VHH binders against Coatomer subunit epsilon (cope). Designs and how they scored, part 29

Target 1, 300 residues: Coatomer subunit epsilon (cope), of Dictyostelium discoideum (Social amoeba) (q55fu2)
Amino acid sequence: MSDDILFESKNYFYLGNYQSTINEINKKSRQIIEKSLKAESDYFLYRCYIAQGNYDLVLQETKNNRGSGEDPTIAGLQLLASYLSKPDENREGTLITITQWISDGVVKFNYHLQVIIATIYFNEQLYDEALQILNNCDHIEGLSMLIQIFLKIDRLDLAQKAYDTMKKIIDPDATPALLSLAWINIYNGEEKLKSALSSFEEMAERYGPTPLLLNGQAVCAIGMKRFEKAESLLLESIEKNPKNSDTLANLINCYINMKKPNEIIQRFINQLKTLSPKHDWTSAVNEAEALFEVSKSRFN
Short names: E, the ipSAE of ESMFold2; O, the ipSAE of OpenDDE; V2, 0.75 times the mean of E and O plus 0.25 times the DockQ between their complexes.

## First folded at step 10 (VHH; framework vhh_7z1x_3)

Design u6 (from m2 with S105Y; at its last look DockQ between E and O 0.02; V2 from the best seeds 0.00; counts 0 for: pae E 14.5 > 2, grease 26 > 24.2, SAP .683 > .668, placed apart)
Fold by OpenDDE, look of step 10:
Structure u6 (fold): chain B 300 residues (1-300), chain A 121 residues (1-121)
Amino acid sequence: as target 1 above (300 residues)
Amino acid sequence: QVQLVETGGGLVQPGGSLRLSCTASGFRFSSYAMNWVRQAPGKGLEWLSGISGYGRSTYYADSVKGRFTISRDNAKNTLYLQMNSLQPDDTAVYFCARSPDYFPYGYFDYWGQGTQVTVSS
């Protein structure tokens, strides 16, 4: 019954609707009495704040409310917030801390911490480390992330295998499972794009459009050569978050395919370079147009 | 089509060094673990070393640990094996082999033709 209280909040979160997640958690706050449930709700709440760029808020609130830093999950959230606030400056220290935590055995049975650490590794393109952390994971968010990593490194076969594992232990109708399948289907080719698109659309209808879902739809549309539709979706995504790197990357790809004026495309390229210098598309912008046609968005 | 081509083999004196190379084509090189395996005359196949797709994780057999170093250049689609302190018992045909997984785990799906390494005084 307790898991049911956070069901809606979690789904909002998985889909990137962080404000709705926060609102839902707050709405349910009086019902969250159990300590374990409180901890979980806090985890998602802080993750939302971090996703929204409210790093200082997380750092201050966690310090004030749980001053002892004894909770590994909270410590992980603090680390994530700190890292993301200044990634270049805090990179080395963050990685050292993670290494220490791994050596101390604190990560092995903490699923939330695993996801946090894997997120940091993924952000740093440390895919070996990320995959190691998520190795043999049996939790829904970890498996979803594992699938994302495999797709990122163009290992559809491994992604499919991970999804097969997921289906054995998790309800295939669960939001992360649906997302994972949709992502996999994007990579499975033209025949599966329609299915993927439908999945994203259904989730958007139920939980509201998010940059994550809109980009998913847009990538499908691009693959189906529905560029006008893709443009519309991506512009909507920009309105929601103008600093979403995936949106910008996909928009560049879309506009190349649409043969938009170079000046327009260059503007978005510049924005992307400024926003995310390490983004995969940053190097690709100088590559042949054909490369952009086959390029797809990252999944968060 | 997946292709692996080994180079760098030859004759070397005991205590000498060699660097083997394996050039890969036909697949996304960085997405796959790569391995070095050898076969000595009259002996079976021996796994020596493996490296993960992005090269952050390396693995060695006890027989070559401390002497051999595996590395890769993903931009060049090339796998390397630096072999130091070579001994006569290192004489073998050396193969590069792809693992189907991101990490090496002792299974291989593609092999090169091999390169001969002979250690003799």
Scores: ipSAE 0.838, ipTM 0.936, lowest interface PAE 0.6, mean pLDDT 91
Fold by ESMFold2, look of step 10:
Structure u6 (fold): chain B 300 residues (1-300), chain A 121 residues (1-121)
Amino acid sequence: as target 1 above (300 residues)
Amino acid sequence: QVQLVETGGGLVQPGGSLRLSCTASGFRFSSYAMNWVRQAPGKGLEWLSGISGYGRSTYYADSVKGRFTISRDNAKNTLYLQMNSLQPDDTAVYFCARSPDYFPYGYFDYWGQGTQVTVSS
């Protein structure tokens, strides 16, 4: 029956509902007694803190994870928090540490550490390195990341093969599987856009609307040329996170299609470039840069 | 209830081969990484090999790489270890062990009772 006590918590997390992830873990704290289960729940809890920008909380709560016998997963979370808190300052030291961990064999058997390292590589646009870390991954989060990287580098064929593999070994109702299929359907376009939209709507209904899910719905709506629906979704996403790069990119696309004044569109383009010179790897398409080129051609 | 039962141990001469089996029950076998671990007389536990849930990833300690092959048959809920070129220092009790999905190396939540392998003339 309930073989994975953290199943719902993980589903909230993968969809970006970090507060519900925290709440669900706390509600089940009495059932999270075994050391391995506690370690897994702590992993997602700290990932939520990092996603909320609470880097110092992670570093302070784990400060005794040092020396001989340190937990490699906690060390990875400390590295991720440190990196994201000051990426320009900590970039080189972070990459050196990752290289050392790979050489020491610490990464080889630790799926959470593999995901953490792949996240850092992806943020640095080191896609080949991220693929190498995730190669032959049997873990659902790692497979989802692999699919998203293949979509990012325009390899739908490899993304489809990875999804077919995921289907054989993972519950297809787990949210990373639902997300992966939805993004593949967006990439295929046409009649598949309706299926993708339904999937995002069902996930939002069950797990709560998040910028990730609202953006997914908006991309589908834009593809169906339902620009007023897309605008409504994107404005809701802005309300939840005004600095979400995917939301800004999708707004630019939507507003170009609605023929908003060029000054307004250019302002969003500038805001996007200021906030995120590098895009989050979870983005399915590089919408902002493509739309920026269209916007520039209308000026010239 | 989770159960792991090892079989296939025995006496073999140096250079010989054995195939160990571990039958699993009480859990969805394909959802877990599985491992082989041994304990030589008077020594601590030594991890030998691990395999992912569907067998796409295999891992080996340097001491057995090239000589031992881990595999699994998920239809039969069975883990295997093919051991070739056995030497006297391979004499040990061999255990299969289940890992949490996220920590296959060094973190094992269930163990079998073990099977004895003895390599001598």
Scores: ipSAE 0.000, ipTM 0.206, lowest interface PAE 14.5, mean pLDDT 82
ESMFold2 (binder alone), look of step 10: mean pLDDT 90; pTM 0.919

Design u7 (from m2 with S30Y; at its last look DockQ between E and O 0.80; V2 from the best seeds 0.00; counts 0 for: pae E 3.7 > 2, grease 24.3 > 24.2)
Fold by ESMFold2, look of step 10:
Structure u7 (fold): chain B 300 residues (1-300), chain A 121 residues (1-121)
Amino acid sequence: as target 1 above (300 residues)
Amino acid sequence: QVQLVETGGGLVQPGGSLRLSCTASGFRFYSYAMNWVRQAPGKGLEWLSGISGYGRSTYYADSVKGRFTISRDNAKNTLYLQMNSLQPDDTAVYFCARSPDYFPSGYFDYWGQGTQVTVSS
């Protein structure tokens, strides 16, 4: 539809289909070079490697980017890969580096770096800091993150404002707009839940079912009290990525609503603690409960 | 209905300290930036301090920086202002105010009724 040769690759990426993103970039490598899009495609390629846990591959392929004259975007990707490889060990040094970059002014006009920094802040549950970085971001991925955070903190009005900004700057077929609208529809609840579910199903048909899309469908199904459907979707998501903490948190929420025996639910909670022993499991459980309770409490 | 209620005002000697509280109800407290504003007798409104929803970003007017400390306890839906080294020109009615944005701005959509602070020799 658009003339952007990376359009489908980016849609795969935003929906969490990282291998298809990589495959599409590789298939179009000649056209990418011809159109001088190598830097943009490398950003998505390295983001996919990071999402797949291939941190050393990113660091090896970018090893020449370390001295004076370094590319700030590649430096950001190196920092993200290093941080995620050993978060507890690298937390303090990573946050100090980010503070220095902000002070040096290298972040202000680099939206890729803004997204990378916000991802690190979000993983550390530093939501004020993530919102501060994203508050003036004028790119679609940053706006999508902003929308998600505002929904998380019960500010649907601010999420709507960010979505209105996104509508002014994007291709209507771009999946971050479809995802953002689906999440806003979940928060509005009621008849909007069916619209959100249909949107997730259509994206999964077109771009493949991923844990992100299966979790989205399951949240809609839980909101419509279709708990057996939600369970089926979440079990499919576990099959695709058994280490997805959000899927496990959604399954626990589903089973609480199905009134499964407490010992069964507790075994899944213990499994989530093993996968994400620190802040991640508490935030994932609270996020799922908050999303559902916010939908219920908009009229209370 | 949004409600903000200030407490903790009173009489204090110059150089003294006082802690103001603002109890919030009728909205998701942690989702909003909160502010302290004062009005001295016969004067206009003066913004003093603001704090982000989760409390990790704090902001101060130059007139109170170093003497006043803003904080919040989201579990108790309560905003605080610790005021140290008070002087007679700090005498005012102190208001709690909510920002419509996530970070403090010059615009406030809801106000408390205020609490009187009097600093007298």
Scores: ipSAE 0.320, ipTM 0.736, lowest interface PAE 3.7, mean pLDDT 86
Fold by OpenDDE, look of step 10:
Structure u7 (fold): chain B 300 residues (1-300), chain A 121 residues (1-121)
Amino acid sequence: as target 1 above (300 residues)
Amino acid sequence: QVQLVETGGGLVQPGGSLRLSCTASGFRFYSYAMNWVRQAPGKGLEWLSGISGYGRSTYYADSVKGRFTISRDNAKNTLYLQMNSLQPDDTAVYFCARSPDYFPSGYFDYWGQGTQVTVSS
């Protein structure tokens, strides 16, 4: 019954609707009495704040409410917030801390902490480390992330295998499972794009459009050579979050395919470079430019 | 078609060094773990070293640990094996082998033709 209280909140979160997640958690706050449920709700709440760029809020609130830092999950959230606030400056310290936590055995049985650490590793393109952390994971968010990593490194076969594992232990109708399948289907080629698109559309209809879902739809549209549709979706995504690097990358790809003026394309390229210097857009843009092929977005 | 081509083998004196190379084609090189395996005359196959797709994780057999170094250049689709302090018992045909997983495993799905390494005074 307790898992049911956060069901909607979690789905909003998985789809990137962070404000709706926050609102739903707040709405249910009086029902969140159990300690374990409270901890979980806090986890998602802080993750939302972090996703929204409210790093200082997370750091201050966690310090004030749980001053002892004894909760590894909270410590992880603090680390994530700190890291993301200044990634270049805090990179080395963050990685050292993670290494220590791994050595101390604190990460092995903490699924939330695993996801946090894997997120940091993924952001740093440390895919080896990320995969190691998520190795043999049996939790829904970790498995979803594992699939994302495999797709990122162009291992569709491993992604499919991970998804098969997921289906054995998790309801295939669960939001992360649906997302995972949709992502996999994007990589499976033209025959599966329609299915992927439908999945994204259904989720958007139920939980509202998000940059994550809009980009998913856009990538499908691009693959289907529906560039005008893709443009519309991506512009909507920009309105929601103008600093979303995936949106910009996909828009660049779309505009290349549409043979938009170079000046327009360059403007977005410059924006992307400014916002995400580490974004793997170069390969995507080059591929799109050279081959006019579909460049797939990153999934977060 | 997946292809692996080893080079760099030859004759070397005890205590000498060699660097083997393996050039890969026909697949996304950075997505797969790569390995070095050798076969000495009259002996079975021996796994020596493995490296993950992006090359951040390396693994070594005890027999070569501290002497051999595995590396890769994904931009060049090339796997390397730096062999130092070579001994006569290192004489063998050395093979490059792909693992189907991202991390090295005891399973290999593709092999090169091999390159001969001979350590002799």
Scores: ipSAE 0.855, ipTM 0.944, lowest interface PAE 0.5, mean pLDDT 92
ESMFold2 (binder alone), look of step 10: mean pLDDT 91; pTM 0.922

Design u8 (from m2 with G53S; at its last look DockQ between E and O 0.01; V2 from the best seeds 0.00; counts 0 for: pae E 16.8 > 2, placed apart)
Fold by OpenDDE, look of step 10:
Structure u8 (fold): chain B 300 residues (1-300), chain A 121 residues (1-121)
Amino acid sequence: as target 1 above (300 residues)
Amino acid sequence: QVQLVETGGGLVQPGGSLRLSCTASGFRFSSYAMNWVRQAPGKGLEWLSGISSYGRSTYYADSVKGRFTISRDNAKNTLYLQMNSLQPDDTAVYFCARSPDYFPSGYFDYWGQGTQVTVSS
């Protein structure tokens, strides 16, 4: 068991349990003495804050305590926080900055920065740019993102290839590998849905349910025509994060299949449109089959 | 079944322009990188240009850089090659080719029947 002090923290993080990540990091703070480990812990800590919507916190803390504009990773986190705080307003500036960083060569060997940039690109549906950043990556988060992107663009074969690469680097039983396989299995057909569901359930049992895991389970359930189960899972996800666009999208799909009243479905559609105007579901909200196909890509 | 059909070839004078089209069917066109390759008489296949699945990245061989432009319309399942400043040595059969990877890799799993381009005074 690699005595990785951050092992549990990272697993929580990968699964979207950001508060548990924060708690674990804080719990282990006295043991984090090495500079590199501290930097890594800070990276995950700030990522959690960002994921929780605490953009200003990240910006202030990084400015006051560690703001030496000299750490590209910190700069990346600042950029991410700033971008996500006002995506429409900060889009252009953010992309320009990224372009400059790429040109300066500061991204090529910084895995964290790669993930940050790829995240921004992904959010902007700049999949080519994201894939370029992650091209030939050999780190866990990057490979995971590659898999997500490939699945998003309906390239299961490439996702599988990325997963195969991942298995060479990490234990197939590692959380990121399990998660990746579960995602892939959602796309592999009905016969693999049970396996995917079991994986999500096991991870939820071990690390707690998260919107990411709950949506994964729900998508499996929908694929298995277990709509009541899917509904329950998605409602639980809403309780955890009412602004999760994937949850809303999947719930709409579920309710269409359940033939819920149009008024209810429309309410959630409106919420989704308000929350994420660029969400893929906004263009296909009236087609159940289309929604189902798209929902497969919404596993996190 | 995967199909690629090239059109737009013909006879053109030196310095002239042509626009080739390739219509794709039988697969999700937007998920695959596409390429143009050519074969001149007595020569092997030459890769000319590639474009990523979403068309955000384009690549060119040195031989055609600045003269040829690759583009795609995913809504129409069509790949294009705008060829300007054509020269006699551009005479060849031009093929549309699919790459299995997201980016052009020089490997092709499917190609069209080709369209003849002849540059002559």
Scores: ipSAE 0.216, ipTM 0.654, lowest interface PAE 2.1, mean pLDDT 90
Fold by ESMFold2, look of step 10:
Structure u8 (fold): chain B 300 residues (1-300), chain A 121 residues (1-121)
Amino acid sequence: as target 1 above (300 residues)
Amino acid sequence: QVQLVETGGGLVQPGGSLRLSCTASGFRFSSYAMNWVRQAPGKGLEWLSGISSYGRSTYYADSVKGRFTISRDNAKNTLYLQMNSLQPDDTAVYFCARSPDYFPSGYFDYWGQGTQVTVSS
């Protein structure tokens, strides 16, 4: 058989099922012998540990990756883990290190580093920098991130163009392509919301419900005014990850539309502000509040 | 079932050009890096070139760098090798080979039957 040993692992990973990714890699460990394949599986394994918040585990298991012969991919994973463990404290040093790696030319042909660096830039809301790195990325994860960034900066036209280009080189049924199309359909709205919902539901049935997939379904349901369905999906997402800021933002939106008591909605707004002060929804609210106080102080 | 079929070989004069094609079926072509390798009569296999799964990264052996260009069309499930400035020592059977990963590697899990390229006056 022509089975890609990491095929199932990659699908779980792209859909945010990090524990199943880890389980599949461990299950196949005897078959992962070739050096390049082992490096690829380690990349996904450590990405999963990072996604689970296990930063110290990554740093301890890779502590021998130093000096001459340092693996750039492992160095990137160490940087990402260190950055995410204390982003405010480590921001400046992390960005300097990234600039040096780009100047040294080690990023150009290493898709692992391209994705890692784009992730850090995205978390810092440095979208132009992330786009610059990803325009040179020749990997489906990087291409999917590129589309997501275009959607984030309200450039649906560029997201559609990037997806049309992506279709020339990847299978439309590949998981990252399905995710990209589903999100583009959400941004287009109307009858396309049903197609996006169906795609998220199919992926969840195949690979397990995750906060990523539950949020996708919920956004579709909200757009279709199916608020009770959206609430159910979002409460399931909270149970799986109480710290997911997108889930809280979607739940606030859902509850506003359901006309829940303001006290309940305010509790979730406060939780979102505490967990993610820089979340787009939180930032817009904080800026509006600041502008009101400035206006008030000039006339009082 | 995985299948790779090379075409485009033939007889060409020194200094000439040929374009080889490799049509893939039975697997998701865009999920795999692809390679060209050749075998001259009575000699071992020589890796020539590789291309990442989406075609943005290409790799060449020093023996063909600057003369050969690898490309792919994922919509047509086809790998290409443009060969320019051909010389008699380029005479070989040329194979396309699939890497088990999105990037080229030293291990190939599937091979075509090959196409003959002969460079002679």
Scores: ipSAE 0.000, ipTM 0.173, lowest interface PAE 16.8, mean pLDDT 83
ESMFold2 (binder alone), look of step 10: mean pLDDT 89; pTM 0.907

## First folded at step 12 (VHH)

Design v1 (from m2 with S30D D101S S105E; framework vhh_7z1x_3; at its last look DockQ between E and O 0.02; V2 from the best seeds 0.00; counts 0 for: pae E 11.2 > 2, grease 24.3 > 24.2, placed apart)
Fold by ESMFold2, look of step 12:
Structure v1 (fold): chain B 300 residues (1-300), chain A 121 residues (1-121)
Amino acid sequence: as target 1 above (300 residues)
Amino acid sequence: QVQLVETGGGLVQPGGSLRLSCTASGFRFDSYAMNWVRQAPGKGLEWLSGISGYGRSTYYADSVKGRFTISRDNAKNTLYLQMNSLQPDDTAVYFCARSPSYFPEGYFDYWGQGTQVTVSS
């Protein structure tokens, strides 16, 4: 058996505990000496900075990565940081750069660059392009993204097939695999919601509650008509990240189901529109409606 | 410590077949793309074939496409190259090489010591 010194760091990262990811990498910095291991730890470190919105930090720390000696993975992280800092301004140039990298063969076998590119495509709602990049990605994060996109485009059959393949090959207890199963269970709804909720709670207890995990629990609770529990979870998520648009969207869904006054609901809708004018804020509503319609069809 | 050990080389007649094996140790085998590379006497290195970590994708140089088949058995930490219709021009030392998943195509960070394949009458 091999020891992956980054195992705990990666588990924190995949669940959105970015500060614990950074802390674990720094704690083990003396043990990260092999060139390929150092490159992997740098990848996750910069991914965390990007997830925290620290785009200029990434660009400053990597500014010497240019020209003929360029590391393509770091170049991908620079592109992602630049894109996310000003998406509307940088969209066209970013997509042109991605097309050139694919044409030049830089993306082939570079699984981290594939994940970076798929993230940009997903943010641009270019799902077919993201699927094309991820279809041959032999990396657990890429496989998890593939499942997420299949669910987003209403292809549960493909998401289930991809998950069944994943669990034959990799450890089904790795956090991306646990998260993928939980998403599939939310999509299926009904009795599967209890299994998804339990999985999110266990991950939160082990790796810390994050907006990602709190939102997952809240979606399950809403589907089980436990609206007061969902509200508490979503308010905790807002405390951890007031700018999380998914949390606001889920809170709007929760309050609609609790039949809160329209004035209150409208305030949150306006807040969401201010934070993310193009955000797909109906995702939580659509999922709750899908759970309801599936329940009706099973008894007809 | 990362280690790659090739076996299965030998002498074959033209038109014959061989199956090479590469046993890996010291790393999580299913996390890395693996490759076969050969070096004919007095020549440079020639990349032949690659396979992704979980085996979802395989790639071949034009010189061996249709005759060689790459495969892997992650439960046994072993990479394979089935070589059919061998010709004298296939005479070379054959190497197993690892591609890290974090770098572009063409970078190999660990190599085996190689196994000799000789095709002659």
Scores: ipSAE 0.000, ipTM 0.337, lowest interface PAE 11.2, mean pLDDT 83
Fold by OpenDDE, look of step 12:
Structure v1 (fold): chain B 300 residues (1-300), chain A 121 residues (1-121)
Amino acid sequence: as target 1 above (300 residues)
Amino acid sequence: QVQLVETGGGLVQPGGSLRLSCTASGFRFDSYAMNWVRQAPGKGLEWLSGISGYGRSTYYADSVKGRFTISRDNAKNTLYLQMNSLQPDDTAVYFCARSPSYFPEGYFDYWGQGTQVTVSS
């Protein structure tokens, strides 16, 4: 029943359109009467706020209005918000807390909390730990995250299996399934890039372009050696969120391929390093830096 | 306001064909799975067919499989049901219904007013 009222909101959420998610939930607030539905709606609302960088808002709202650190999901959201507000400072404490929660058994049957914890692990590049948390997850969001993690660690075979599981739970034409397939197709080789690009474009047309979708498109374009297109998409993404680390990383990659001036590339590298020092695109940065060093050596 | 309006019903002889249409308004049509459901006199509601938001997935009840074809035109916000080889037992009021779920079958939140289909010699 919860899926019915929040159906559209969830689709926006999966695609990274957090403001539209919030708007839709608010629009339907009068229909959200059941406690379970309310809890779910709150979960998505707070996730959106967190995604938007409104960490203090989440911490204050959950403390004042939703009072009970007794709800494991709410506690998870608080932990996520706190962690993301100062990842370096709060890393150790956050991981200790997670370990305790796991030991206490409060994570095993709470898919929201599982996703939250997995998100933290993912952010810390603790992929094995993230996979362990999501193990046996039959929830759509968890499966989606599993697919992302598997792709990140170059386990396309496992990503495909997770997607096959997803197709049993939802229609392949459903938004989360389409998104997952598009991600998978990015890794399936040059022949599938066109399909992936089309999927991202369709979703963007329906639900609006988001940094998530724009980056998906851009990555496809880069893979297809359509660098001008990729640049355009990534610049659009920057306009939507100038602090999106994926956008910056992809733009760096794009500009390297376009042989843009080193000065321009270095500016974006500096921005990325400042924004996300532990970003997994460090490899791209290293490559760029290596290229710069080689260039310098040629002129010296 | 969500609105669904069925058209295309009427009287047809056994073995004949009809094409039903459902025009949708008031929501993002292409984001929702759509369905055809019918109700015969004295009988309960029967799900017939469903189609995904983008129209790439279609589902049919056994009772209509091979005879009925569901389709949609998202640009026109219209759902279709092509009915072939109609039989007297297909006589019913036919409804289009929206599914706010990842599958078309099982849950409907909005219905049209229905269109009467009568199959008789």
Scores: ipSAE 0.670, ipTM 0.852, lowest interface PAE 0.8, mean pLDDT 91
ESMFold2 (binder alone), look of step 12: mean pLDDT 87; pTM 0.891

